# VH-VL binders against Imidazole glycerol phosphate synthase subunit HisH (hisH), part 4

Target 1, 208 residues: Imidazole glycerol phosphate synthase subunit HisH (hisH), of Pelagibacter ubique (q4fnt5)
Amino acid sequence: MNVTIVDYNSGNISSVINSFKEVAKDKVNIEVTSDLNKIRSSDKVVLPGQGSFKSCVDALNAINGLVETLNEFTVTNKKPLLGICVGLQMFADLGYEETETKGLGWISGKVSKIDNQNNKFKLPHIGWNEINIVKESKIFEGIKNKSHMYFVHSYEFIPDDKSVISATTDYSSNIVCSVEKENIFGTQFHPEKSDKLGLKIIENFLNL

## First folded at step 1 (VH-VL)

Design c02 (framework fv_concizumab)
Fold by ESMFold2-Fast, scan of step 1:
Structure c02 (fold): chain C 208 residues (1-208), chain A 123 residues (1-123), chain B 112 residues (1-112)
Amino acid sequence: as target 1 above (208 residues)
Amino acid sequence: EVQLVESGGGLVKPGGSLRLSCAASGFTFSDYAMSWVRQTPEKRLEWVATISSSGDYTYFPDSVQGRFTISRDNAKNSLYLQMNSLRAEDTAVYYCAREGYDFWSGYDAMDYWGQGTTVTVSS
Amino acid sequence: DIVMTQTPLSLSVTPGQPASISCKSSQSLLESDGKTYLNWYLQKPGQSPQLLIYLVSNLDSGVPDRFSGSGSGTDFTLKISRVEAEDVGVYYCMQATQFPYTFGGGTKVEIK
């Protein structure tokens, strides 16, 4: 099996690469690239992201044919894709970080700044926090409700259709931290930084 | 009081095998990732292996990948390193170390080390 | 692999005087979680290594406040404001940003 982690020059993704390679071992081939043919021929794709919504969307658009290839892979051919952190956020129609920016539009919704209640809560939302599993999800197989995951973000994805929400976390309000829509999976938290449970999520994704 | 006690070191010929053990006490062993780090005769420190708190995930550098296996028994508060196909360059003092000073992050710092056990590989 | 380079190889310090040790990495140690996984360890003669500083600048419990760590990206410094006899040993920097974990070559601190 071939799995591509999309490297679109949007920041350091070393921990994502290392975690996926260690879970995969010699059973799954992990490629780190933005090569369109390799993405197109992959069995699964991982879309990480570091930085703002705008900077990541701009970085994807800067590579000719990349967004079109990801749309073909994910929407047309319905192959499994996991978005991590801003990767999950880019599923949205619109993001408001820095400027109004069009996302991938795979899951109707918007990305807006977390309401920190007049500075009662600090941004970013950083550190370990519990997840509330709202519905059964393939990537949460074997993960208990109230498990701790690692977060670092100031913006949240608010999908229009709440049925796609698989987990939330409590920080100033109920924040969406995981979505699942058919072949599309996303986590606001970083499974690659969430110790054994995060690695279990990676394993579950690879076993889809 | 956190304590880590290594055992199992010794003299072995090239191509031989040894199994190292580390007995942990003074903390909830199953909450922490654990590592083996070796120190060569030249005093260089080299990371050898890490195992997750559950024991489900293991990590190695290329130099020992396929030859060494790390495992743990959380019910016995014990960590192990099975070393096969030993080479002269594996000669070192092997330390057991606890990871996770920030106990939620898991893979950040080795906050307690054992006394070490000596492995000598020579003909 | 990330290569860690320490300077100097050794320092001879008069008690009460300051000491400074440099550690450079072949690539940035800043992770996507916003953390920089750079740690400092001390090995006293005849003893096992012990943690001094984790995540660049945080002192481990019981470590005297005369020790401090600083730096970002690829350049890091360990400072001892006033070297005491108990500070003799070999100091190692270590990165845990990615596997494999790698250590610097060590800096030996001796009293004159």
Scores: ipSAE 0.000, ipTM 0.446, lowest interface PAE 16.0, mean pLDDT 88

Design c03 (framework fv_concizumab)
Fold by ESMFold2-Fast, scan of step 1:
Structure c03 (fold): chain C 208 residues (1-208), chain A 126 residues (1-126), chain B 112 residues (1-112)
Amino acid sequence: as target 1 above (208 residues)
Amino acid sequence: EVQLVESGGGLVKPGGSLRLSCAASGFTFSSYSMSWVRQTPEKRLEWVATISSSSSYIYFPDSVQGRFTISRDNAKNSLYLQMNSLRAEDTAVYYCARDLEYSSSWYGDYYGMDVWGQGTTVTVSS
Amino acid sequence: DIVMTQTPLSLSVTPGQPASISCKSSQSLLHSDGKTYLNWYLQKPGQSPQLLIYEVSSRFSGVPDRFSGSGSGTDFTLKISRVEAEDVGVYYCMQGIHLPYTFGGGTKVEIK
C-alpha cells in the first residue's frame, strides 16, 4: 500500500513524516510529495499543515492542479484522507484567520477564532488536553475517552452538520477536535506530537 | 465488578451451527476490543476471534476463517460468535474475554486479555 | 504462526518451595517499539484463566510479589518464590505481538 503526505511547502512537517514512517515500517510505502500522479495513484493521502488558514490555502492553490487532484481523490473517488491541524481546518467553506479565505469546502462549516471570553483564556490553546469522543470513529479504535492529545491552535473548525464531529475538547467552550465524514478524517490536535496514543491514531488511519 | 457471562453452548452434529453470546457488565463495553478464546478437552488454549470496539477490525486464525463470524452490539453490551460448518475439532469450552488496554501494539496486535468469562461448552459429535 | 513451548509439562512442589516455568517462542517477541509482548496466565482448578504477568515482567493488579517474570527475545521464565496452596493450577504463556495469538501448552503446578 502507497500513502502520500502532501508536501505543499507549508511549514515543517518532519514530525508528521517521521511518525508515519515509524508506524508504516516496511509494510506501507510513505511518499512525501506534491506530485499529482503520485497523489492520484495513492491508496491514502495525508494533508498536514502549519501556519494560518490563509497561508496554507494559498500554498495549496499555488501548485497548479493540486486542489483539483485532491478533490478528485477525496470527493470523486472517495479514497481515505486525513487532515492534521490546519489540514482539518481547510476542509471548511470559509476561514477567518487574518482574512476571509475560501477553504476546500469538503465539510460545510467555518473556521473562526476561539472565543477566549475577553482574554480570560489565553490563546493559543497550547499543550496537552483531554478529548471527549462523541461518536464511534475508526481512527479512535483502542483510544479511551478522556485521553490526552497535544494541541497548539487559536482557531477552531465549526461544522454546520454536527453529525461529522467525532471528538471535542474543553477550552473556554466545547471545541471540535476531530471530524469524520465517510472517507474524510481530521484532527485539530497533532497525533505526531501526542506520543503512543497519537501513533495509534496514525496506525488506525493506515489500517482503513 | 467486571463480569462476562457466556451462553449458547450445547451439543451439535458435525456440519451444524451454534451462536454464542456474551453479556458484559461492570465496565464501559464500547471502549474495549473483545476476544473469544477456546480451551480444548486436552486443555490447550486457542485464540478464536477478536473484534475492535467499533467492529471495524475483525481477526480470525486460519482454522476458523470463513466458518466463524464475530459481532457485537454496544447498545446491549453483548458479544457474539456465530459458528457454522462445525467440526469435531471445534469441541471446546469457549471463553469471552476483554482485551487489555492499548500499550504500544500495532496493526491489531492487542497485547493480551485481562478479564475472562466463565466459559460455555460446545460439543461437536454425531 | 509463532509456536510457544513450555517446560516442564507438570511439577509437584512442597509448600513454601520455589517453582520455575520456562517458555520458549519460535521467533523473537520483541516489537520495534522496544517492548516484548509476552504474558503469563494462571488457571486455578474449576476457574477461568486469569492474567498474572504482562510484558514479560509487569505484575497485573492484585498479583502477589512472589510471582516474577523474566526473559528476552525467545526465552522466558516465570518464577514463584514460595508456592502456596492457592497457586495450584495450570500456567500458560502467551505471545501478543503477532496475530494469531498463541499460547504455550501449559504447566500444571501441584502440591506434594
Scores: ipSAE 0.000, ipTM 0.429, lowest interface PAE 19.0, mean pLDDT 87

Design c04 (framework fv_concizumab)
Fold by ESMFold2-Fast, scan of step 1:
Structure c04 (fold): chain C 208 residues (1-208), chain A 124 residues (1-124), chain B 112 residues (1-112)
Amino acid sequence: as target 1 above (208 residues)
Amino acid sequence: EVQLVESGGGLVKPGGSLRLSCAASGFTFSNYAMSWVRQTPEKRLEWVATISYSGSYTYFPDSVQGRFTISRDNAKNSLYLQMNSLRAEDTAVYYCARGEYYDILTGYDYFDYWGQGTTVTVSS
Amino acid sequence: DIVMTQTPLSLSVTPGQPASISCKSSQSLLYSDGNTYLNWYLQKPGQSPQLLIYEVSNRDSGVPDRFSGSGSGTDFTLKISRVEAEDVGVYYCMQGTHWPLTFGGGTKVEIK
């Protein structure tokens, strides 16, 4: 099995690469590339993202044919895709970080700054926090409700259709931290930074 | 122990070509991004090229873009720099360097090991 | 490109005295992931550059406690609390926050 982590020159993805290779070992081939043919031929794709929504979307669009290839992989061919942090956020129609920017539009919704209630809560939302699993999800197989995951973000994805939400976390408000729509999975938290339970999420994704 | 040994430097005329090699040992070469950094006669350090651990992604500054190509052979633990259309300002000592973190966005967080360097002189 | 401005150009230090080197960037080196990718290297005479400090303040393995890095945003400092003979060489700062990677012009440290 071939799994591609999309390297589109946006953010430090070393931890994502290392965690996927640790879980995959000799059973799964992990490629790190933006090569369109390698993405098309992959069994699964991982879309990481670090930085702002705008910088990641711009970087994705800067590579000719990449968004079209990801749309074909994910929407047309319905192959498994996992978005991490900003990768999850880019599923949205629009993001407001820095400027109003159009996302991939795979899951209708918007990315907005977390309401920190007049500075009562600090941004970014950083550190370990509990997840509230709100529906059955394949990537949460073997993961108990109230498990701790690692977060570092100032913006949140607010889907228009709440049925896609698989987990939330409590910080200033009820924040969406995981979504699932058919073959499309995303986490706001960083499984690659979430110790053994984060590795279990990666393992569950690879076993789809 | 980690070792990086450069070779291939020499004297070339403007417009000429040269291929540098770096032999790596003492670590799992395929787990690290690799870079070339040069030092001018004035002792300025200039980053020249970075290649991801798999070889799928390469980065260059504008000064060498389109003239230099970086490549690697993970089976042979070797890194290469093909330099074409050489100019007098390419005269420098060229160092092979490894990062502790491999990340294509930054190339390197830092260069934790440097080779001994190989001298390239572009002169007529 | 991020321009890295290093001062002073050179300094001559009596053994055991402190030394301080400044590095200023033309824009903030705080990356969106919360990390600041500012590193310091030392090149001893006749040798290759070697890593001293990474990510502002972390000493590389084997680097003595007399070396310390500090700073944030655009202003960074490398301090040597007690300069020893083996510390002579040229010190370079480097930013890894944005492509292309760029270096400071260097500060030569000599013993009086």
Scores: ipSAE 0.000, ipTM 0.438, lowest interface PAE 17.5, mean pLDDT 88

Design c05 (framework fv_concizumab)
Fold by ESMFold2-Fast, scan of step 1:
Structure c05 (fold): chain C 208 residues (1-208), chain A 123 residues (1-123), chain B 112 residues (1-112)
Amino acid sequence: as target 1 above (208 residues)
Amino acid sequence: EVQLVESGGGLVKPGGSLRLSCAASGFTFSSYWMSWVRQTPEKRLEWVATISSSGSYTYFPDSVQGRFTISRDNAKNSLYLQMNSLRAEDTAVYYCARDSGYYDSSGYPFDYWGQGTTVTVSS
Amino acid sequence: DIVMTQTPLSLSVTPGQPASISCKSSQSLLDSDGKTYLNWYLQKPGQSPQLLIYEVSNRFSGVPDRFSGSGSGTDFTLKISRVEAEDVGVYYCMQSIQLPYTFGGGTKVEIK
């Protein structure tokens, strides 16, 4: 089985690459590329993201045919895709970080700055925090409710349809930290930085 | 249906090594965490090792940490336990067991066990 | 490590009569997910252990309804409402809330 981690020049993704290769070992081929033919032929795709919503969307759009290829893979052909951090956020139809920017539109919703309650809470939301699993999710198979995951973000994805929310976390408000819609999976936290439980999530995704 | 068959047990001297195998059938082996549990001559049950479905994560109690290694080959539906620096207290019947209980909220710990293979460490 | 203590060490039961086995843990087995990680296993003579009950009170597939589990926190009970000849063996409780998994010392059930 072939799995592509999309390298679209969105910053340092070495921890994502290393974690996926460690979990995959010799059983799954992990390719790091933005090659459209390799993405099309993959069994699964991982969309990481580092930086602002706008910078990642712009980087994705800078590669001719990439967004169209990801849409065909994910929306038309219904193949499994995992978005990590800003990768999850880009599922939205609109993001407000710096500018009003159009996302991928795979899951209707908006990306907005976390309400830090008049500076009572520090941004970014950084460090370990508990997740509240609100529905069964394939990537949370074997993960106990209230498990700790690693976060580093100032913006949150607010989907219009709450039924896609698979987990939340408490930080100044109830924040969405994972979504699942059919073949589309996303985490706001970083599984690649979340110790053995984060790597279990990667294992679950690869075993889909 | 679900079957687990251990092999590789035997008589070894203290300080010796032994490799146990477990052949699995009747389920999707690659989807399950797997464990080894031993039973002492006094009939006490002791967990020995656990391995994740991909083989990436392994866990041991302090009593065998650094001496035992658990591994798997999902293409062959096989689980292994490499036992090094064996001690008299490692004498036991070793069972292969399917394990979904550690992480899986819908699963069970040690829901199916093999027949066991006997390891005797003589002085 | 969590210590699991079973009582009694053995039970001799007339066929058709009830039996009760106690299991105590050195700390609570209730996790933040609201589940209690206490399981029961039966080892029949000459056979491997088999899962009877998981998460305190849930019977595993094929386990007769004469077996029931109950309890909370640190105190748990396995009951057999009408002991039959095929129920002879050693019963073990086991906690799975944290590694290392730990078992009780076992309770031997025999027919008079």
Scores: ipSAE 0.000, ipTM 0.446, lowest interface PAE 15.2, mean pLDDT 88

Design c06 (framework fv_concizumab)
Fold by ESMFold2-Fast, scan of step 1:
Structure c06 (fold): chain C 208 residues (1-208), chain A 123 residues (1-123), chain B 112 residues (1-112)
Amino acid sequence: as target 1 above (208 residues)
Amino acid sequence: EVQLVESGGGLVKPGGSLRLSCAASGFTFSDYYMSWVRQTPEKRLEWVATISSSGSTIYFPDSVQGRFTISRDNAKNSLYLQMNSLRAEDTAVYYCAREWYGSGSYDYYMDVWGQGTTVTVSS
Amino acid sequence: DIVMTQTPLSLSVTPGQPASISCKSSQSLLHSDGYTYLNWYLQKPGQSPQLLIYEVSNRFSGVPDRFSGSGSGTDFTLKISRVEAEDVGVYYCLQATHFPYTFGGGTKVEIK
């Protein structure tokens, strides 16, 4: 099996690459690339993200044919895709970080700044926090409810259809931290920074 | 009822290869992670490899990385360890063990172990 | 890698008397999920290791109540309230909180 981690120049993704390669070993071929043919021929794709919603969307759009290829892979051919952090956020229709920016539109919704209650809560939401698993999800197989995952973000994805939400976390309000829509999976937290449980999530995705 | 039976051990020269097998019965093999653990002549236990329930994810410590390959055949309820470029330090009794319960069950322990198969690497 | 240190290396016990085995880790075994994955195994002469205690203090199915585990962080203890002849063997602790999994060096228990 071939799995591509999309390298679209969106900041440092070395921990994502290292975690996926460690979990995959010799049984899964991990490619780190933005090559369109390699993405098309992959069995699964990982979309990481580092930086603002706008900077990541701009970086994705800067590579000719990349968004169209990802749409074909994900929406047309229904192959598994995992978005991490800003990768999950880019599933949205619109993001409001810095400016109003059009996302991928794979899951209807918006990315907006966490309401921190007039500075009662500090931003970013950083560190370990509990997840509330709100529905069965294949990537949470073997993960206990209230497990701790590592977060670092100031913006949240708010889907229009609440049925896509697979997990939330409590910080100032209920923050969506994982979504699942058919072949599309995303986590707001960083499985590559969440120790053994994060590796279990990576493994579950690779086993789809 | 639950049983793991290992085979394939033997005497091999340094640089040689050997393939170990583990036959599982009495449980749904495809629901469990499977591991190999070895015990040296000095009686130290050392984790060797773990493979996920589907076989797509594997873990190794640095000491065997690139030399050993773990695999499984869920249709045959069998686990394998292919050992290449064997060294004197690989001399041990090799045990297979089942680990983790799968969906909805979460634990980090090996609860059932095979009887072990002896690998001796010597000139 | 997490280093697991067991003491004593061996102990000789009069039947019916208690025994205690210590296991210390080079760093905390508290996992981010709130659990501590410290397990104890017994290897009887000529047999494979068998699970006694998982997650510090949980007795595995079929294990007699004279076995108990305790501890937190980096310091763990396995206690046998009254050692019987069938308890002879080598006891190992195993941490499964972090990769790679690491075992203690073992503690041999013998009857006087």
Scores: ipSAE 0.000, ipTM 0.440, lowest interface PAE 16.4, mean pLDDT 87

Design c07 (framework fv_concizumab)
Fold by ESMFold2-Fast, scan of step 1:
Structure c07 (fold): chain C 208 residues (1-208), chain A 123 residues (1-123), chain B 112 residues (1-112)
Amino acid sequence: as target 1 above (208 residues)
Amino acid sequence: EVQLVESGGGLVKPGGSLRLSCAASGFTFSSYAMSWVRQTPEKRLEWVATISSSGGYTYFPDSVQGRFTISRDNAKNSLYLQMNSLRAEDTAVYYCARDYDYVWGSYEAMDYWGQGTTVTVSS
Amino acid sequence: DIVMTQTPLSLSVTPGQPASISCKSSQSLLHSDGKTYLNWYLQKPGQSPQLLIYLVSNRFSGVPDRFSGSGSGTDFTLKISRVEAEDVGVYYCMQGTHFPYTFGGGTKVEIK
């Protein structure tokens, strides 16, 4: 099996790379690249993201043919894709971090700043927090409800269609922390920073 | 059974154009990349073009880039090769072949080939 | 472009005897996905090329077990343990690791 982690100059993705290689070992080939042919030939793709929504979308668009290739892989050919943190956020139609920026549009919705209730809650939402699994998902196989995952974010993805939500977390409000639409999976939390349970999520994705 | 049938070959003058067709049956056409491979009078095999299963991506060697266009109609199970600005060196038997798709493949090779259609570029 | 070199150019074999064909590439055919896209095709007289071996050593459907492929990196071999009359034709190696796809020049196998 061949899995590509898209390296599009989105900041430091070393933890993502290390965690995927740890889980894959010698059974799954993990490539780190923005090469269009390697992405097309992959069995699965991982779209990480660090930084702002705008900076990550701009970085994707800066590589000629990359967004078109990801659209063909994900939307046309229905192959498994996992978005992590800003990677999940870029599924949206629109993000408001810094400026109004168009996302990939794979899952209708918007990315907005977390309502911290008049500074009652601090941003970013940083640290370990419980997830509320709201529907069955293959990536949560063997993961108990109320398990702790690691978060670091100030913006949230709000899908228009609530049926795509697979997990939420409680921080100032009920925040979406995982989505699933057919072959498209995303986590707001960082499985690569979530210890053994995070590695289990990575394993589940690789076993799709 | 898998069947590929080429048509559209013929005699053409240098600088002319030809459109080759390939009719596919016996498999889910939309799930496979498709390729054209030619065989010269000297019996050398030369890859000419590949198109992805969706039709979104096309690949050519430098020798035909800009002159040839590959396309497909998945609703009609048909593959096409539009050949423009033909040269004497394009004289060959042209084969349609089922190819593995980088998105989702079968044998990871061009596994079934058609009967071929002859293209002769001559004065 | 990757150059594929086949030896010998032709081979005359007594029925039942073995045959061996060499294929060498100008650079490694090991893809970053861990696979080696080296294939062998047979073109019988008056027929289209047919797939014989894919990914170095895997026999295509219906291919007799007297055919075997081996090799790695840049050096590959096709062996026929006992050549039969129906094995007459031109054998081509082909690489699909990198675009453009390239073929060897062919090896003609004839019966003595």
Scores: ipSAE 0.000, ipTM 0.424, lowest interface PAE 19.7, mean pLDDT 88

Design c08 (framework fv_concizumab)
Fold by ESMFold2-Fast, scan of step 1:
Structure c08 (fold): chain C 208 residues (1-208), chain A 121 residues (1-121), chain B 112 residues (1-112)
Amino acid sequence: as target 1 above (208 residues)
Amino acid sequence: EVQLVESGGGLVKPGGSLRLSCAASGFTFSTYSMSWVRQTPEKRLEWVATISSSSSYIYFPDSVQGRFTISRDNAKNSLYLQMNSLRAEDTAVYYCARVDYGDYEGWFDYWGQGTTVTVSS
Amino acid sequence: DIVMTQTPLSLSVTPGQPASISCKSSQSLLYSDGKTYLNWYLQKPGQSPQLLIYEVSNRFSGVPDRFSGSGSGTDFTLKISRVEAEDVGVYYCMQSTQLPWTFGGGTKVEIK
């Protein structure tokens, strides 16, 4: 099986690459590239991201044909895709980080700054926090409710259709930390930074 | 209410085989790692096997490695232990247990009532 | 394998008096995640084992506050501040820091 981690100049993705290669070993071929033909021919795609919503969307758009290829892979051909952190956020219609920016529009919703209650809570939301699993999801096989995952973010994805929410976390309010819509999966937390349980989520995605 | 009900125990001769079953109810079985734990006639507790929710991780102690197989059917909420090449020292009450926390670190939060396996000639 | 040693083998306690059980491991139970996976179980006569305490000091749901766990590294203690008739049975410590997971030999608690 061939799995592509999209390298679109989204910052340092070495941890994502290393974690996927560690889980895949010799059983799954992990490619790190923005090559359109390799993405099209992949069995699964991972969309990581580090930086602001705007910087990552701009980086995707800077590569000719990349957004169109990802739409074809994900929306038209219904192949599995995992978005990590800002990768999850880019599923939205619109993000407000820095400027109002149009997202991929795969899951209707908005990306807005976490309401930290007049600075009662510090941003970013950084460190380990519990997840509340709100529905069954293949990527959460073997993951207990209230498991700890690693977070580092100031913005949250608010989907219009709450049935896509697979997990939330408590930080100033209930924040969406995982979504699932058919072949589309996303985590706000960083499985590549979440130790053994994070690697389990990566394994579950690869076993889809 | 979490319930685990074991079945399949019995009397077998050395070298024989038995298949134990555990029927789970009251929780989402597919999201938990599951284990078999046995208690000898001398009342020692011994961990026998653990299987992750997707069956991707399976662990045994050396004493049963190669002789026992753990499996699960998430659609039927059932856990199994296939025991081959049974020895007198396998005589015990076998408990099905749910693993809380992770795949191979954690604790047994709920136990079944147990099923007795006796290996004698 | 990590060997778990419990003392004493048995305790006879007058109702309302305290009881203390020791559990020692042959190696430190501190895991790489900073947690210590030492757990305590109670088996009442004729019943299956039941969880009392997990991760050294956390009481499982429904467990009375007269039960407390403490310790670190290789030395752990289970205390019952005021033993009641329902507390009779065999207590087992267990480590799950390292495979294979191992149990102590048990401590029988009886009422005088």
Scores: ipSAE 0.000, ipTM 0.431, lowest interface PAE 18.8, mean pLDDT 89

Design c09 (framework fv_concizumab)
Fold by ESMFold2-Fast, scan of step 1:
Structure c09 (fold): chain C 208 residues (1-208), chain A 125 residues (1-125), chain B 112 residues (1-112)
Amino acid sequence: as target 1 above (208 residues)
Amino acid sequence: EVQLVESGGGLVKPGGSLRLSCAASGFTFSSYEMSWVRQTPEKRLEWVATISSSGSTIYFPDSVQGRFTISRDNAKNSLYLQMNSLRAEDTAVYYCARDIPYSGYDEYYYGMDVWGQGTTVTVSS
Amino acid sequence: DIVMTQTPLSLSVTPGQPASISCKSSQSLLHSDGKTYLNWYLQKPGQSPQLLIYEVSNRFSGVPDRFSGSGSGTDFTLKISRVEAEDVGVYYCMQGIHLPLTFGGGTKVEIK
């Protein structure tokens, strides 16, 4: 099996690459590229994101044909895709970080700044925090409720359809930290920075 | 009555292969994460591999990554370590071990509570 | 990798005297759940390692109360209040918080 981690100049993705290769070993071929033909021929795709919503969307759009290829892979052909951090956020229709920016529109919703209760909570939401698994999810097979994952973000994805939410976390409010819609998976937290349990999430995705 | 019994050790030439087995009894094997730990002739302890209770999640240190494979058969209460491309530095006593059970949220961070008797692997020309 | 450093390398103890073994980690072993994943093992001559203490200070089943563990962050201590003949062996600390799992180099305890 071939799995592509999309390298679209969104910052340093070394942790994502290293974690996926660690889990994949020689059972799964991990390719790091923005090559359209390699993405199209992949069995699964990983969309990482580092930086603001706007900078990541702009970076995707800067590569001719990339968004169209990802839409065909994910929406038309319904192959598995995992979005990490800003990668999950880009599923939204709109993001409000810095400017109003159109996302991929794969899951209706918006990305808004976390309400930190008049500065009672620090932004970013950074560090380890518990996840509340709110429905069965393929990537959470064998993961216990209240497991700790690593977070670093100031913005949250708010889906219009709450049925896509697979996990939440408590920070200032009830924040969505994972979604699942058919073949589309996303985590707000960084499984590549979440030690053994994060690697288990990566393994679950690769076993889809 | 918890017991772990290793087998399959022996003398092997560099570049060769060995398959170690561990027979578990006295507990619900399918409920525990299991590990392999080796002890060098200098008495240094080195973690070799860990496998989740279902067998789906596997961890190795860089020193054996790509050369060793860990697997389990829960129906047979057995743990295995397939060792390929063996090197002189792989010479050690290999122990299978049961990971400490935890009823909380994190089942992968704990050490081992029960160790087997060990099986000796010698890699020499 | 987290490096685990034990001191001393060996101890020669008169029966009934106390002994202390130090273990230092190159990074904090405190998890965000409030627990510190540090264990102590004893390997008696000719035997497999056996668990003495888990999570810094919890004695494993059957371990005598003359054994106690303490510490936090990067500095940990195993104490034996009155060393007995059956306590002879090599003691190892181990961290279980980060991959790869790592052990200290061992402290050999002998009776004079």
Scores: ipSAE 0.000, ipTM 0.429, lowest interface PAE 19.1, mean pLDDT 87

